# Ledger of designs, part 15: VHH binders against (R)-2-hydroxyglutarate dehydrogenase (hgdH)

Target 1, 331 residues: (R)-2-hydroxyglutarate dehydrogenase (hgdH), of Acidaminococcus fermentans (d2rju7)
Amino acid sequence: MKVLCYGVRDVELPIFEACNKEFGYDIKCVPDYLNTKETAEMAAGFDAVILRGNCFANKQNLDIYKKLGVKYILTRTAGTDHIDKEYAKELGFPMAFVPRYSPNAIAELAVTQAMMLLRHTAYTTSRTAKKNFKVDAFMFSKEVRNCTVGVVGLGRIGRVAAQIFHGMGATVIGEDVFEIKGIEDYCTQVSLDEVLEKSDIITIHAPYIKENGAVVTRDFLKKMKDGAILVNCARGQLVDTEAVIEAVESGKLGGYGCDVLDGEASVFGKDLEGQKLENPLFEKLVDLYPRVLITPHLGSYTDEAVKNMVEVSYQNLKDLAETGDCPNKIK
Below, E stands for the ipSAE of ESMFold2; O stands for the ipSAE of OpenDDE; V2 stands for 0.75 times the mean of E and O plus 0.25 times the DockQ between their complexes.

## First folded at step 2 (VHH; framework vhh_8pnl_2)

Design p7b (from p7 with S31D R53E; at its last look DockQ between E and O 0.06; V2 from the best seeds 0.00; counts 0 for: pae E 12.6 > 2, placed apart)
Fold by ESMFold2, look of step 2:
Structure p7b (fold): chain B 331 residues (1-331), chain A 121 residues (1-121)
Amino acid sequence: as target 1 above (331 residues)
Amino acid sequence: QGQLVESGGGLVQPGGSLRLSCADAGFTFSDYAMAWYRQAPGKERELVARITEGGSTNYADFVKGRFTISRDNAKSTLYLQMNSLKPEDTAMYYCAAELYDSTGWYEFDYWGQGTRVTVSA
């Protein structure tokens, strides 16, 4: 079986090849994205494609794939909005995606941001980068073993975050709409109000449900401890950005870390150095460094997350080819 | 093509009971929170009950202890035991996998075609 893998970075190639040892596909990895007629035509002679989020399986490209004899469309992403699913199904393409990948990747980034804010390392290293080695009062820190860490959302990622903070010696409490079993060794499940009242650090790992709106509202922030740290590496829509800016400016939040922004497509992935940002809220967030830390949606950009995405994609293809179905089939 | 298949619907008298089942075909059942939803004619689809991967449950207020959600991961089957049925419970009942733990780019929605429950007046 010949598989064309789009949007593969040089650092990812060894992972694609290593994962293939258990599957034996004839793979070709290209840096190009599926975004033009020309890149769609690259699939000539291939049985399957593995896409990324910057690949557009629109009607034009799906028509080309059908004509070329491509049989299977895989995407190594959790999102599937880049595929015209209705049209692909009409043309008879079985499709599959990767709903889950390394929960450690995202949890570790959240812990990293929290610890940078707690220990003031962004503040301190930004000053030493300018050759200022004076120690000042803002560098004085609470040790995490004396902190309560609140985890909002106790899915797979939230549980990993809880385990890491517990391993560092923190008291860990968590909230979820469901009772979560099997966590008592590293996390006490409590109400949201208790998380807000007791936590020195809160990390968000809840899904975004449009009907519910943001979780981190002005009311949420008002109930937090003065000077507490908030981290969001889940979804940008979970947080009222204006409310967070106000809370940092007033000192209600001691620090805010994020890997996501509501409307992030306008800035993430772009080099905007020296330019004013179109979104004034993002401009304000950047100006709040080092009390605000922004990473540009890197949570899953790790060796293990890529390995998971590739392995699951290869397994999805195997299942589709052998049975016509797979657990991760796109409806 | 749907991966979730509901069964066990039908016509019952008020006060009666039904047990709905939902089976998957190649779906990794144990990895997801599962739910039952219902939709009465002319109304929005609404949550009935949820169950996590580990078996923890949550119910809509209108259930009032009448329904019980459960799962058998070994048989890849989700159940809804419905007791003390009322005419207001008449609806299409849908099995769904809920996206519980999201990285913000998930668009993940597994639904069956539904099974009809009719409670005679």
Scores: ipSAE 0.000, ipTM 0.261, lowest interface PAE 12.6, mean pLDDT 87
Fold by OpenDDE, look of step 2:
Structure p7b (fold): chain B 331 residues (1-331), chain A 121 residues (1-121)
Amino acid sequence: as target 1 above (331 residues)
Amino acid sequence: QGQLVESGGGLVQPGGSLRLSCADAGFTFSDYAMAWYRQAPGKERELVARITEGGSTNYADFVKGRFTISRDNAKSTLYLQMNSLKPEDTAMYYCAAELYDSTGWYEFDYWGQGTRVTVSA
C-alpha cells in the first residue's frame, strides 16, 4: 500500500520510517500541508493519505482524492474539524483518527514551565548567557517538595502531571468535574476553591467548553495564593489573558507559564523577532518575561508523541484495509 | 462532582444477552464522546465501542455486530446492548467519557468504576 504523509518535518521523518518497519507500507513523507489543489494532487498514485493539523480535507481536495483513486483518509490528530467528514463519507472514504498521543509530552512540559518559574531558571540562565553570574534575591527559590501543587482537570494529562509532581515530592491536590478513582496515592481530590486556596502551583489540564468560557478568571486569580504560579498547557481560551497579565503585574501571580494562547495562530510558528506584536496582550505577555514563559504550542512536539500518532495511524490503516473497520474509525 | 456509574453486568450463559448502562451525574453528557472499554483478567484494557457526540459509532473488530452502543443525551445515559455473548467476552466493562481538543493535541478521558460481565455455561 502506498501512503502519502503530509506535514512531516525533517526531525519526524526517522520516526515515520522506523514505525513503518512493522507495517511495510510504501510511504512518502512530504513537508507540505494539504491546503491547496496542488498539494492534493500529490496524492496521485497513493492508496492512503495521512493528514495532520492545518491540513484541509475540504470538498475540493476530497474530490481530487476521489478522482485520483485515493482509498483511505487518515489524520494523525484527535481533532477532525479539518476534514469535511460528511462529504468524505458521501464519497465513500473510510477515515480514521488518533484519539491521543503522549500525555507525558504535555504534562512534562507543564511541569517544566512550573519548575522554571519556581526555580527562576529562565531568569538565571538568560543572565548567565550574557555572562552575568551574580546571584540576586530574585533567584531565591522554594523547593517543589515543600509546595502544594493544584491540578485542575484530572483527565489523562492532568493525572500524569499529578504523578510527576508527586514523584518530585510535592503535595498534590486536584479538582475535576468527575470523581476520579484510583488516584488516591498521588493526588487528593478537592474542590476548586480549595485548590485555589492551598496551591503554590496550579496547572490547568481541563477541556475547553465554549459554553462555560474561561476557567481562569479574575475571580479565579483573586482566590489564589499571593505569588503562586499558574501554568496553562491546555487551551488558550481557558484563561482570561488580560486578567492574568494584571495578576502578574500586581504580583498576585508569581509567574505564568503557557503553551497556548487565545488567538495563538497569529504568532505561533512565526519569527517575529524585533517586531511589535499586533495583539497588545501578547506584547504585554512577552514583556513580562521572565515571570511569563511562553512556549509556542510544543506540548506534543516530542519523539514519543510523534511515534504514538504515527503508529496508531499506521495501525488504523491496516485495520481499515483488512477489516473495513478500526477502533478509531471516523463515522 | 460528576460520576460515571456503570450497571447491567452479571452472569450470563453463552449466547445470552446483557444490556449495560452508564449514567452520568454532574457533567454535560452531550459534550462528550462516550465509549465502552473492557478488561479481562491479565489482559490490557481494550476498546469495545465508541459513540461520538453526534452519535457516530465505532466498534472493535471482535464485536462483529453483536454489540450496539447507543446514547440518550436527555437521560445522560450510555448503553451497550450485548448479544450473542461468548466466554471470551468475560471482563470488567468500563464506561468512558472523552473530550478532544479542537486542535487535536489533547484528549481528556474519564472512567466509571466498571461493571463485571461473566459469560459462563
Scores: ipSAE 0.009, ipTM 0.286, lowest interface PAE 9.1, mean pLDDT 90
ESMFold2 (binder alone), look of step 2: mean pLDDT 78; pTM 0.776

## First folded at step 4 (VHH)

Design a11 (from x14 with T99V K106L; framework vhh_7xy4_2)
Fold by ESMFold2-Fast, scan of step 4:
Structure a11 (fold): chain B 331 residues (1-331), chain A 121 residues (1-121)
Amino acid sequence: as target 1 above (331 residues)
Amino acid sequence: QLQLVESGGGLVQPGGSLRLSCAASGFTFSSYAMAWVRQPHGKGLEYIATISYSGSTTYYSDSVKGRFTISRDNAKNTLYLQMNSLKPEDTAMYYCARVIYVDSGLTYDYKGQGTQVTVSS
């Protein structure tokens, strides 16, 4: 079976090769995303494609795949909104995704952003990079062990974030719509209002529920402590970006770290240095550095997460090809 | 045996109010998030509201925000939906549901038989 893998970076190639040893596919890895007619046509002669989140399997690209004889559409992501699932089903494409991978990858990035904001290390190192070794009042920091850390969403990732902050000596509280048992040694489950009122740092690990809209609203931000830190490494849609900008500008938020943006595909993966961003909200976020820290959706860009995503994608393809079904089949 | 039994539906005029109830049995009600969903005749299921296990956090669809209130009584194993300012568009079979979260939304591992709400002049 010939498999075309989109969006593969050079450092990931050994992982794609190593994982393939038990499957024996004829794999071709390209750095390109599926986004244009030209990138869709790269699938000529291939039986299956493995996509990333910045790929767009829209009607036009799916029509090209159908003409080329592509049989299987896989995505090595938990998110599937980049695929026109209803149209792909209409064309008869079996599809599968990767619902879970290393929870430590995203949790560690969230902790990293929180600690950078708490200790002002982006600010401090930006100054020393210009040979300014003076200490100022903004550099004065509270130790995380004297902080209350709130975790919104106590699924696999949120629990790991809670464990890491607890291991650092912080008081950890968290919220989830379900009663979560077995966390009592490192996290106290409380109401959302209690998380907002008590936390010096809040990190978001809740699922995005389209029907519910944004979790971080103007009311959410109003209930937070003055000068508190907010981190979102989950989904861009969980945050009202305009409300967060207003909160940072007013000083209500002492810092905001994010690895995700609502509409991120318009900027992430691109070198836009020296250019004004088309989305004025993204321009404002960039201008608020170092009180705002943005990473370009790197939460899963780790050795363990990439290995999990590739292995599960290869297994999904095997299941679909051998049985016509797969536990991770997109319905 | 897991069971959800809805009640409180009926015929009401536009602008009126109804309170729906759902009696839960066969599971630890107080440990689960619960939802109300509805299905108009000949249409798909529409999400209305979710409530956390303790009752402290609630979420609503945009179509019902400010008009409907979801609540629960864990001592009585009962879920409620207070519906105010009812519109003809609210006409549907209403279901109580036990929820699990999935990518891009939520799904239900159990729903009751439903209670019919008809909003007509």
Scores: ipSAE 0.391, ipTM 0.738, lowest interface PAE 2.6, mean pLDDT 91

Design a12 (from x14 with T99G K106W; framework vhh_7xy4_2)
Fold by ESMFold2-Fast, scan of step 4:
Structure a12 (fold): chain B 331 residues (1-331), chain A 121 residues (1-121)
Amino acid sequence: as target 1 above (331 residues)
Amino acid sequence: QLQLVESGGGLVQPGGSLRLSCAASGFTFSSYAMAWVRQPHGKGLEYIATISYSGSTTYYSDSVKGRFTISRDNAKNTLYLQMNSLKPEDTAMYYCARGIYVDSGWTYDYKGQGTQVTVSS
């Protein structure tokens, strides 16, 4: 079977090759995303495509795939909004996704962002990079073991974040709209108001539900401790970006770390050094360094997460091709 | 097995109020997030409100913010929706829904018969 894999970075290629030893597919990995007619037409002669989140399987691209004889559409992502699922079903495409991969990947990045803000390491290392080795008042830090860490969203990723912070000696509290059992040895589940009122650090791991809107609103920020740290490595839409900027500017938030932005496709993956950003909110976030730390959506850019995504995608294809069904089939 | 029984709907004039109830059984009600969703005749499902398992956190769609209040009584396994300042566009079949948590987000299980709300003069 011939498989075209989109959005593959050079460092990921050995993982795609190693995982394929069990499956024996004829794979072609390209750095391009599925975006344009040209990138859709790259699938000529292939039986299946494996997409990622920056790909757009819209009606036009799906029509091209149907015309080219593509039979299977896979995405190596937990999110599926980049695929017009209703239209793909109408065209008869079986589809599958990767609902789970290493929760440690995103959790570890969230912890890293929080610790960098707590210990002011971005600030401190930016100064030493200019040969300024003086210590100032801003560098004075609370140890994480004297902090209360609040985890908003206690799914697989949030629970791992809670476990890591607990392992470092922090008092960990968390909130979820569901009652979560089996976490009591490392996290106490409390109300959202209690998380906001008590936490020195809050990390967001909640799913984005369009109907519910942003979780981090002006009211959320108002209820937080003065000088608290907020981290979002989940989804950009969970945060009202303007409200967060106002909170950092006023000193209400002591720091904001994020790996995601609402509208991130306009900037992430691009070298815009020396240019003014079109979105003025993104320009402001960049200008607030080192109180604001941005990583360009690389939370799952790890050895274990990439391996999981690739292996599960290959298994999904095998199941669909052999049986017409798959546990991870998009319904 | 999950059972959700909605009640409290009816005919009401614009500006009026109604209180919907949902009697839940067949699962540990106090452990689940609950929601109200509605479907106007001939249209798709519209999300209205969500309440956390403890009742401490609530979310509302923009169309009902400030007019509707979701609440729950875990001792009675009952979900409520207090609807004030009702408008003709609030006319719909209202369904009680149990939240379903998945890795990529949430879905809702709304297998009850619903309760019809009609707002007209």
Scores: ipSAE 0.439, ipTM 0.776, lowest interface PAE 2.5, mean pLDDT 91

Design a13 (from x14 with T99S V102E K106F; framework vhh_7xy4_2)
Fold by ESMFold2-Fast, scan of step 4:
Structure a13 (fold): chain B 331 residues (1-331), chain A 121 residues (1-121)
Amino acid sequence: as target 1 above (331 residues)
Amino acid sequence: QLQLVESGGGLVQPGGSLRLSCAASGFTFSSYAMAWVRQPHGKGLEYIATISYSGSTTYYSDSVKGRFTISRDNAKNTLYLQMNSLKPEDTAMYYCARSIYEDSGFTYDYKGQGTQVTVSS
């Protein structure tokens, strides 16, 4: 089977090749995204395509795939909004996605941001990079083993974050709408109010429910300990960005780390150095460095997460080709 | 085996109140988040409210905030929805639902038979 893989970065090539040893596909990896007629036509002679989030399987591109005889459309992403799913179904394309990958990838990034804020390492290293080796009062830190860490959302990612912080010696408490059993060795499940009142560090791993809106509101922030650290590597929509900015500016929050922003597509993936950002809230967040740390949605940009995405995509293709069905089939 | 049975629906005048109940059986009710969802005639499912396994955390859709209260009694395996200041737009079939957690958010793996709420003069 001939498979065209879009948006493959040089560092990912060995992973695509290694994962293919079990499947034996004739793969071609290209750095191009599916976005223009020319990139869609690259699929000529291929049985399947593997897309990523920066690809656009719109009506025009799907029509080209239909004409070229492409049979399977796969995406190595949990998100599927870049595919016109209804139109693809009308054209008869079986589709599949990767709903889950290494929870450690995002959990480790959340821990990293929390520790950088707790130990002021962004601040300290920015100074030493300019040959300023003086120590000041802001650098004085609490050790994580003397901290209570609150985990909001105890799904796969939140449980891994809890395990890592517990392994570092922290007291870990967490909140979830479900009773999570089997976590008692590393995390005590408590109410949200107890998490807010007791935690020195809070990390958000809750799902975004559109009907509920933001979880981190002005009231949420008011209930937190003075000088506490907040980390959001889940979804930008979980946080009221204006409220967080006000809390950092006032000193209510000692720090804010995030890998996600509400409206992030307007800035993430772009080099905007020297330019004023269109969204004034994003400009303010950048200006609050190093009390605010932003990473550009790269929580899953790891060896294990990429390996999972590729392996699951290859398995999805095998299932669809052999049975016409797949557990991860887009409905 | 697994069963959710709604009750308490009926006809009420605008501004009135109703209390819906959902009797759960066949699973460990106290371990699950539970939700109320509704479906107006000829429309899709609309989320109303979710309650955590312990009852300590509740979430509401903007359309019902301040008017509806979700609660539970784990000893009785029963979920409740207290509906106050009812409006004609609240007319719908109301379903009790067992929530499940996925990386993308919450979905429901089981929904009851429903109870009809009609708000009309």
Scores: ipSAE 0.199, ipTM 0.646, lowest interface PAE 4.5, mean pLDDT 91

Design a16 (from x14 with Y101R K106W; framework vhh_7xy4_2; at its last look DockQ between E and O 0.83; V2 from the best seeds 0.00; counts 0 for: pae E 2.8 > 2)
Fold by ESMFold2-Fast, scan of step 4:
Structure a16 (fold): chain B 331 residues (1-331), chain A 121 residues (1-121)
Amino acid sequence: as target 1 above (331 residues)
Amino acid sequence: QLQLVESGGGLVQPGGSLRLSCAASGFTFSSYAMAWVRQPHGKGLEYIATISYSGSTTYYSDSVKGRFTISRDNAKNTLYLQMNSLKPEDTAMYYCARTIRVDSGWTYDYKGQGTQVTVSS
């Protein structure tokens, strides 16, 4: 079976090849995303494609795949909105996705951003990079073991974040709409209001539900402790960006770390050094460094997460080709 | 055996109020998040509100924020939706739904028969 893998970065190539030893596919990895007619036509002669979140399997591209004889459409992502699923079904494409991968990847990044903000290490190391080894008042920090850490969303990723913070000695509380069992050793499940009122650090791991809108609103921020730290490595849409900027500027929020932005496709993946950003809110967030820390959506850019995404995609293809079904089939 | 039975729907004038109830049986009600969803005639299912297992956290769609209140009584295995300032656009079949976690979100594994709400002058 010939498989075309889109959006593969050079550092990921060895993982794609190593994972393939158990499957024996004829794989071709390209750095391109599926987005234009030219990138869709790259699938000529291939039986299957493996997409990323920045790929767009719209009607036009799906028509090209149908014409070329592509038989299977896989995405190595938990999200599937980049695929026109209804139209793909009409054309008869079996599809599968990767609903879960290493929850540690995103949890560790959230912990890292929280600790960088708590200990002011971005600020401190930016100064020592200019040979300024003086200590100032801003560097004075509370130890995480003296902090209450609130986890909003106690799914797989939130639970791992809770475990890590608990392992560091923090008091961990969390909120979820579901009763979460088996967490009592490292996290106490409480109301959202209690999380907001008691936490020195809050990390967001809730799903984005379009109908609910943003979770982090002006009211959410108002209920937080003065000087508390907020981290969002989940989805940009979960945060009212203007409200967070206002909270950082006023000192209500002591720091904000994020790996995601609402409208991130306009900036992430691009070198815009020396240019003014079109979105004025993003310009303001950048200007608030080091009280605001931004990473460009790389929470899952780890050895284990990439390995999981690739292995599950290869297994999905095997299941679809051999049985016409798989546990992760898009319905 | 799992049952969700909605009641309290009916005809009401614009600006009026209705209180919907959902009687749950056949599962441990207090362990599940619950939702209200609605379906206008000839249209798709629309999310209205979710309440946490304990009742301490609630979420609302933008279309009903400030007008509707979701609540629950775990001792009585009952879910409620208080609907105020009703509009013709609120006309729909209203369903009580048991909410479950999937890998990256929420879905419903069971919904009741529904109760019709008609807002008309």
Scores: ipSAE 0.483, ipTM 0.791, lowest interface PAE 2.1, mean pLDDT 92
Fold by ESMFold2, look of step 5:
Structure a16 (fold): chain B 331 residues (1-331), chain A 121 residues (1-121)
Amino acid sequence: as target 1 above (331 residues)
Amino acid sequence: QLQLVESGGGLVQPGGSLRLSCAASGFTFSSYAMAWVRQPHGKGLEYIATISYSGSTTYYSDSVKGRFTISRDNAKNTLYLQMNSLKPEDTAMYYCARTIRVDSGWTYDYKGQGTQVTVSS
């Protein structure tokens, strides 16, 4: 089975190779994304491809794959909007994705951003990087064990975030639209109003449901404690970016951390140093550093997340090749 | 056996009001988020509103925001939809739906038989 893997970074190569020991595929990993006729033609002689989110499996590229004899289309992503699913089905391509890769990777990043904001480490280390070791009042911090941490969304990721904060000694409360069983040892499930009213730190782990709109609205922010910290490592559309900027500028939010932005493709993955950002809201967010921390969608950029993405993709291929089906088949 | 039974539909004039009810049985109602969806004649399902398991959080589609209110009474296993300022465009079969978590968000795993709402003069 010959497998072409797109968008593979050098640090990921050992993981692709190690995971393959249990499968024995003939793999080729390229840094290129599927985005041109030329990169689609790289699949000549391959049976399967493993895509990333910046791989565009449009009609043109799917036609090329069909001509080349590619049989299976896999994506090591939870999102599948980069694949023309209806046309791929018409051409007879079985497809599979990775719905879950590492809740810990995302939860840990959210906790990290919250703790950097709580303990002022971005502010402080930026100053010491310039040899300024003066201590000021802004560095004075509340210990997390004296904080209430609110978790909005108690799926897999939110529960891991709750467990980590509980392990650090925080009082942890959480909200979800569903009653969540089995969390009583580390999290009290409460209403959203109680999360807003009581939390010193709020971390967002809810799914984005387009029909519901943003979860973090001006009303949400008004109900938060003055000076509280907000973190969003879920989806950028969950947050009204203008409202958050206003809240940080006024001091309503003591800090904001995010790994996602609504419209992030315009900036993430790019070196824009010295340039004016086209999106003025992103320009304002950057200017609010160190009260605003932005990581560029790094949630899954960890050893365990990449290992899981690759292992699941390899297993999906095995299942499709052996049985014609798999649990993660794109339907 | 899981059952969702909608009631309270009918014929109303534009600008009028109706209150829909949905009686739930066969599952722990208070553990599930619930939704109202509607199907205009000859069209697909349209999302209307969602309410969290406790009733503390509500969401509305843009088409009904400000006019409709979703609520629940967990002691009575009943979901409600208060519909005010009704328009001809609100004419549809209205369904109570049980919402479940899936990997991509939420979906409906059970929908009742529906109650017809007709807004016409």
Scores: ipSAE 0.423, ipTM 0.789, lowest interface PAE 2.8, mean pLDDT 92
Fold by OpenDDE, look of step 5:
Formats: sequence, structure tokens, C-alpha cells
Structure a16 (fold): chain B 331 residues (1-331), chain A 121 residues (1-121)
Amino acid sequence: as target 1 above (331 residues)
Amino acid sequence: QLQLVESGGGLVQPGGSLRLSCAASGFTFSSYAMAWVRQPHGKGLEYIATISYSGSTTYYSDSVKGRFTISRDNAKNTLYLQMNSLKPEDTAMYYCARTIRVDSGWTYDYKGQGTQVTVSS
């Protein structure tokens, strides 16, 4: 079976190839995203395509795939909004997605940002990189074992984050709308208000529910401890960006780490060095460095996460091809 | 058998109040997050509010924030919705729903028969 893989970065290519040893596909990996007629036409002669985020399987591209004789459409993402699923079904395409990949990838990034802010490593290393080795009062830090860490959202990622902080010696409390069992050894479940009241560090790992809006609001921030650290590696929409900016500026927040932004597509993936950002809130966030740390959606940009996504995708394809179904079929 | 039975609906004037109840049975009520949803006549299902399994955390849609309060009594296996400052726009069939986690967020795996709320002068 011939498989075209879109949006494959050079560093990911060895993973695609290594994982394929078990499956024996004829794979072609391209850096291009499915976002034009021309990129859709790249699928000529292929039986299956593996998509990623920002690959758009819209009606136009799906028609092209149909014409070209593509049989299977896979996405190595949990999200499927980039696929016109209804039309794809109409055209008879079996589809599959990757509902889960490495929770550690995101959890570890969140912990990293938290620790950078707690220990002021971004601040200090940026200075020493310029050959300033003076120690100042701002560099004084609390040890994480003397901190209470609040985890909002105790799903797969939140639980891993909780485990990591617990392993580092922190007191970990957490909140989830659902009852979480079996976590009592490393996380105490409490109310959101208690999380806000007691936490020196809060990390968000909740899903974004559109109807609920942002979780991190002005009220949320007001209830936090003065000087507390907030980390969001979940969804940009979970945070009132303006409120966070104000909180950081006022000192209410000691720091903010994020891997996601509400409207991140305007900046992430782009080299805008020396340019003013179109979104003034993003400009302000950037200007608040090193109190604000922004990573450009790198949560899943790890060896293990990529491996998982690729393996599951290959398995999905195998299952679909052999049985007509798979556990991760897009229904 | 799992059951959710809503009650407390009725006719009320604008600005009035109602308290809805939902009696749950056939499952461990205290282990589940619960939600209220509503469906206006001729419209789709609208989310109103969610309460955590313990009752310690609540979420509301913007349309009802400040007016509605979701609560629960786990000892009585009952979910409540206090509705104040009711508006004609709140007219709908109201449903109690058991909420579960999915990969993309939350969904409902059970819903009651509903209770009609009509706000009219």
C-alpha cells in the first residue's frame, strides 16, 4: 500500500520510517500541508493519505482524492475539524484519527514552563547569554517542594503533570468536574476555589468547552495567590488573555507560561522577528518576557508523541484495509 | 435501570423564579457530573449548566450566568436548578443530563424526559 504523509518535518522522518518497519507500507513523506489543489494532487498513485493539523480535507481536495483513487484518509490528530467528514463519508472514504498520544509530552512542557518561571531560569539565562552574571533579588526562588501545585483538569495530561510535580516533592491538589479515582497518592482532589486559594503554581489541563468560555477569567485570577504562577498548555481559549496580561503587569501573577494562544494561527509557525505583531495582546505578552513564556504549540513536538501518532495511524490504516473498521474510525 | 426524572417546571411571569429538580436512580449519582440542558420549541439542544460530581465546581452558559444556579444533593440523589429573573427567552423543555468525559470534552449519555418551563406575561 502506498501512503502519502503530509506535513512531515525532517526531524520526524526517521520516526515515520522506523515505525513503518512493522507495517511495510510504501510511504512518501512530504513537508507540504494539504492546503491547495496542488498539494492534493500529490496523492496521485497513493492509496492512503495521513494528514495532520492544518491539512484541509475540504470538498475540493476530497474530490481530487476521489478522482485520483485515494482510498483511505487518516489524520494523526485527535481533532478532525480540518476534515469535511460528512462529505468524505458521502464519497465513501474510510477515515481514522488518533484520539490519544503522549500525555507526557504536554505535561512535561507545562512542568518545564512552571519551573522556568519558579526558578527564573529564563530571566537568568537570558542575562548570562549576554555575559551578565550578576545575581539579583529577582532571582531568589522558592523550591518546588515548598510549593502547592494546583492542577485544573485531571485527565490523562493533568494526571501526568500531577505525578511529575509530586515526584518533585510538591504538594499537589487538583480539580476535575469528574471524579478521578486512584490518584490519592499523588493528588488531593479539591474545589476549584481551594485550588486557587492555596496554589503557588496552577497548571491548566482542562478541555475547552465552548459554552463555558474561558476558565481563566479576571475572577479566577483575583482568587489566586499573589505572585502565583499560571501555566496553560491546553487551549488558548481557556484564558482571557487581556486579564492575564493585566495580572502579570500588576504582579498578581508572578509569571505566565503558555504553549497556546487564542488566535495563535496568526503568529505560530511564522518568523516575525523585528516585526510588530498584528494582535496587540500578543505584542504585550511578548513584551512581558521573561515573566511570560510562550512556546509555539510544541506540546506534541516530541519523539514519543510523534511515534505514537504515527504508529496509531499506521495501525488504523492496517485495520481499515484488512477489516473495514478500526477502533479509531471517524464516525 | 438508570432514570432521571425532572420536575418543577411550569408557567411563570417574566422576572419570576422556578426551581427545577431531577431525581436520579439506577446509578451512583455522586460519582457523576450532571448538567442541565434545554430545548426551545423548534430549536436545538442548548447547554445551560454543569456541576461536578462533588458539587464543588459549577459552570454556566453565558445566557444564564448570574440568574441560574445549579446544585446537587448527593445524599438525596437529586440535581437542582434554581432559575431567577426568568425571561421569555428561557421558555423551553429543560432536561437533566448525566455528563461523561470524552476525548474532545464532555457529552451526555443519559437524559431525562424533561420538564416544560414557560415564561410569559
Scores: ipSAE 0.631, ipTM 0.863, lowest interface PAE 0.7, mean pLDDT 95
ESMFold2 (binder alone), look of step 5: mean pLDDT 87; pTM 0.867

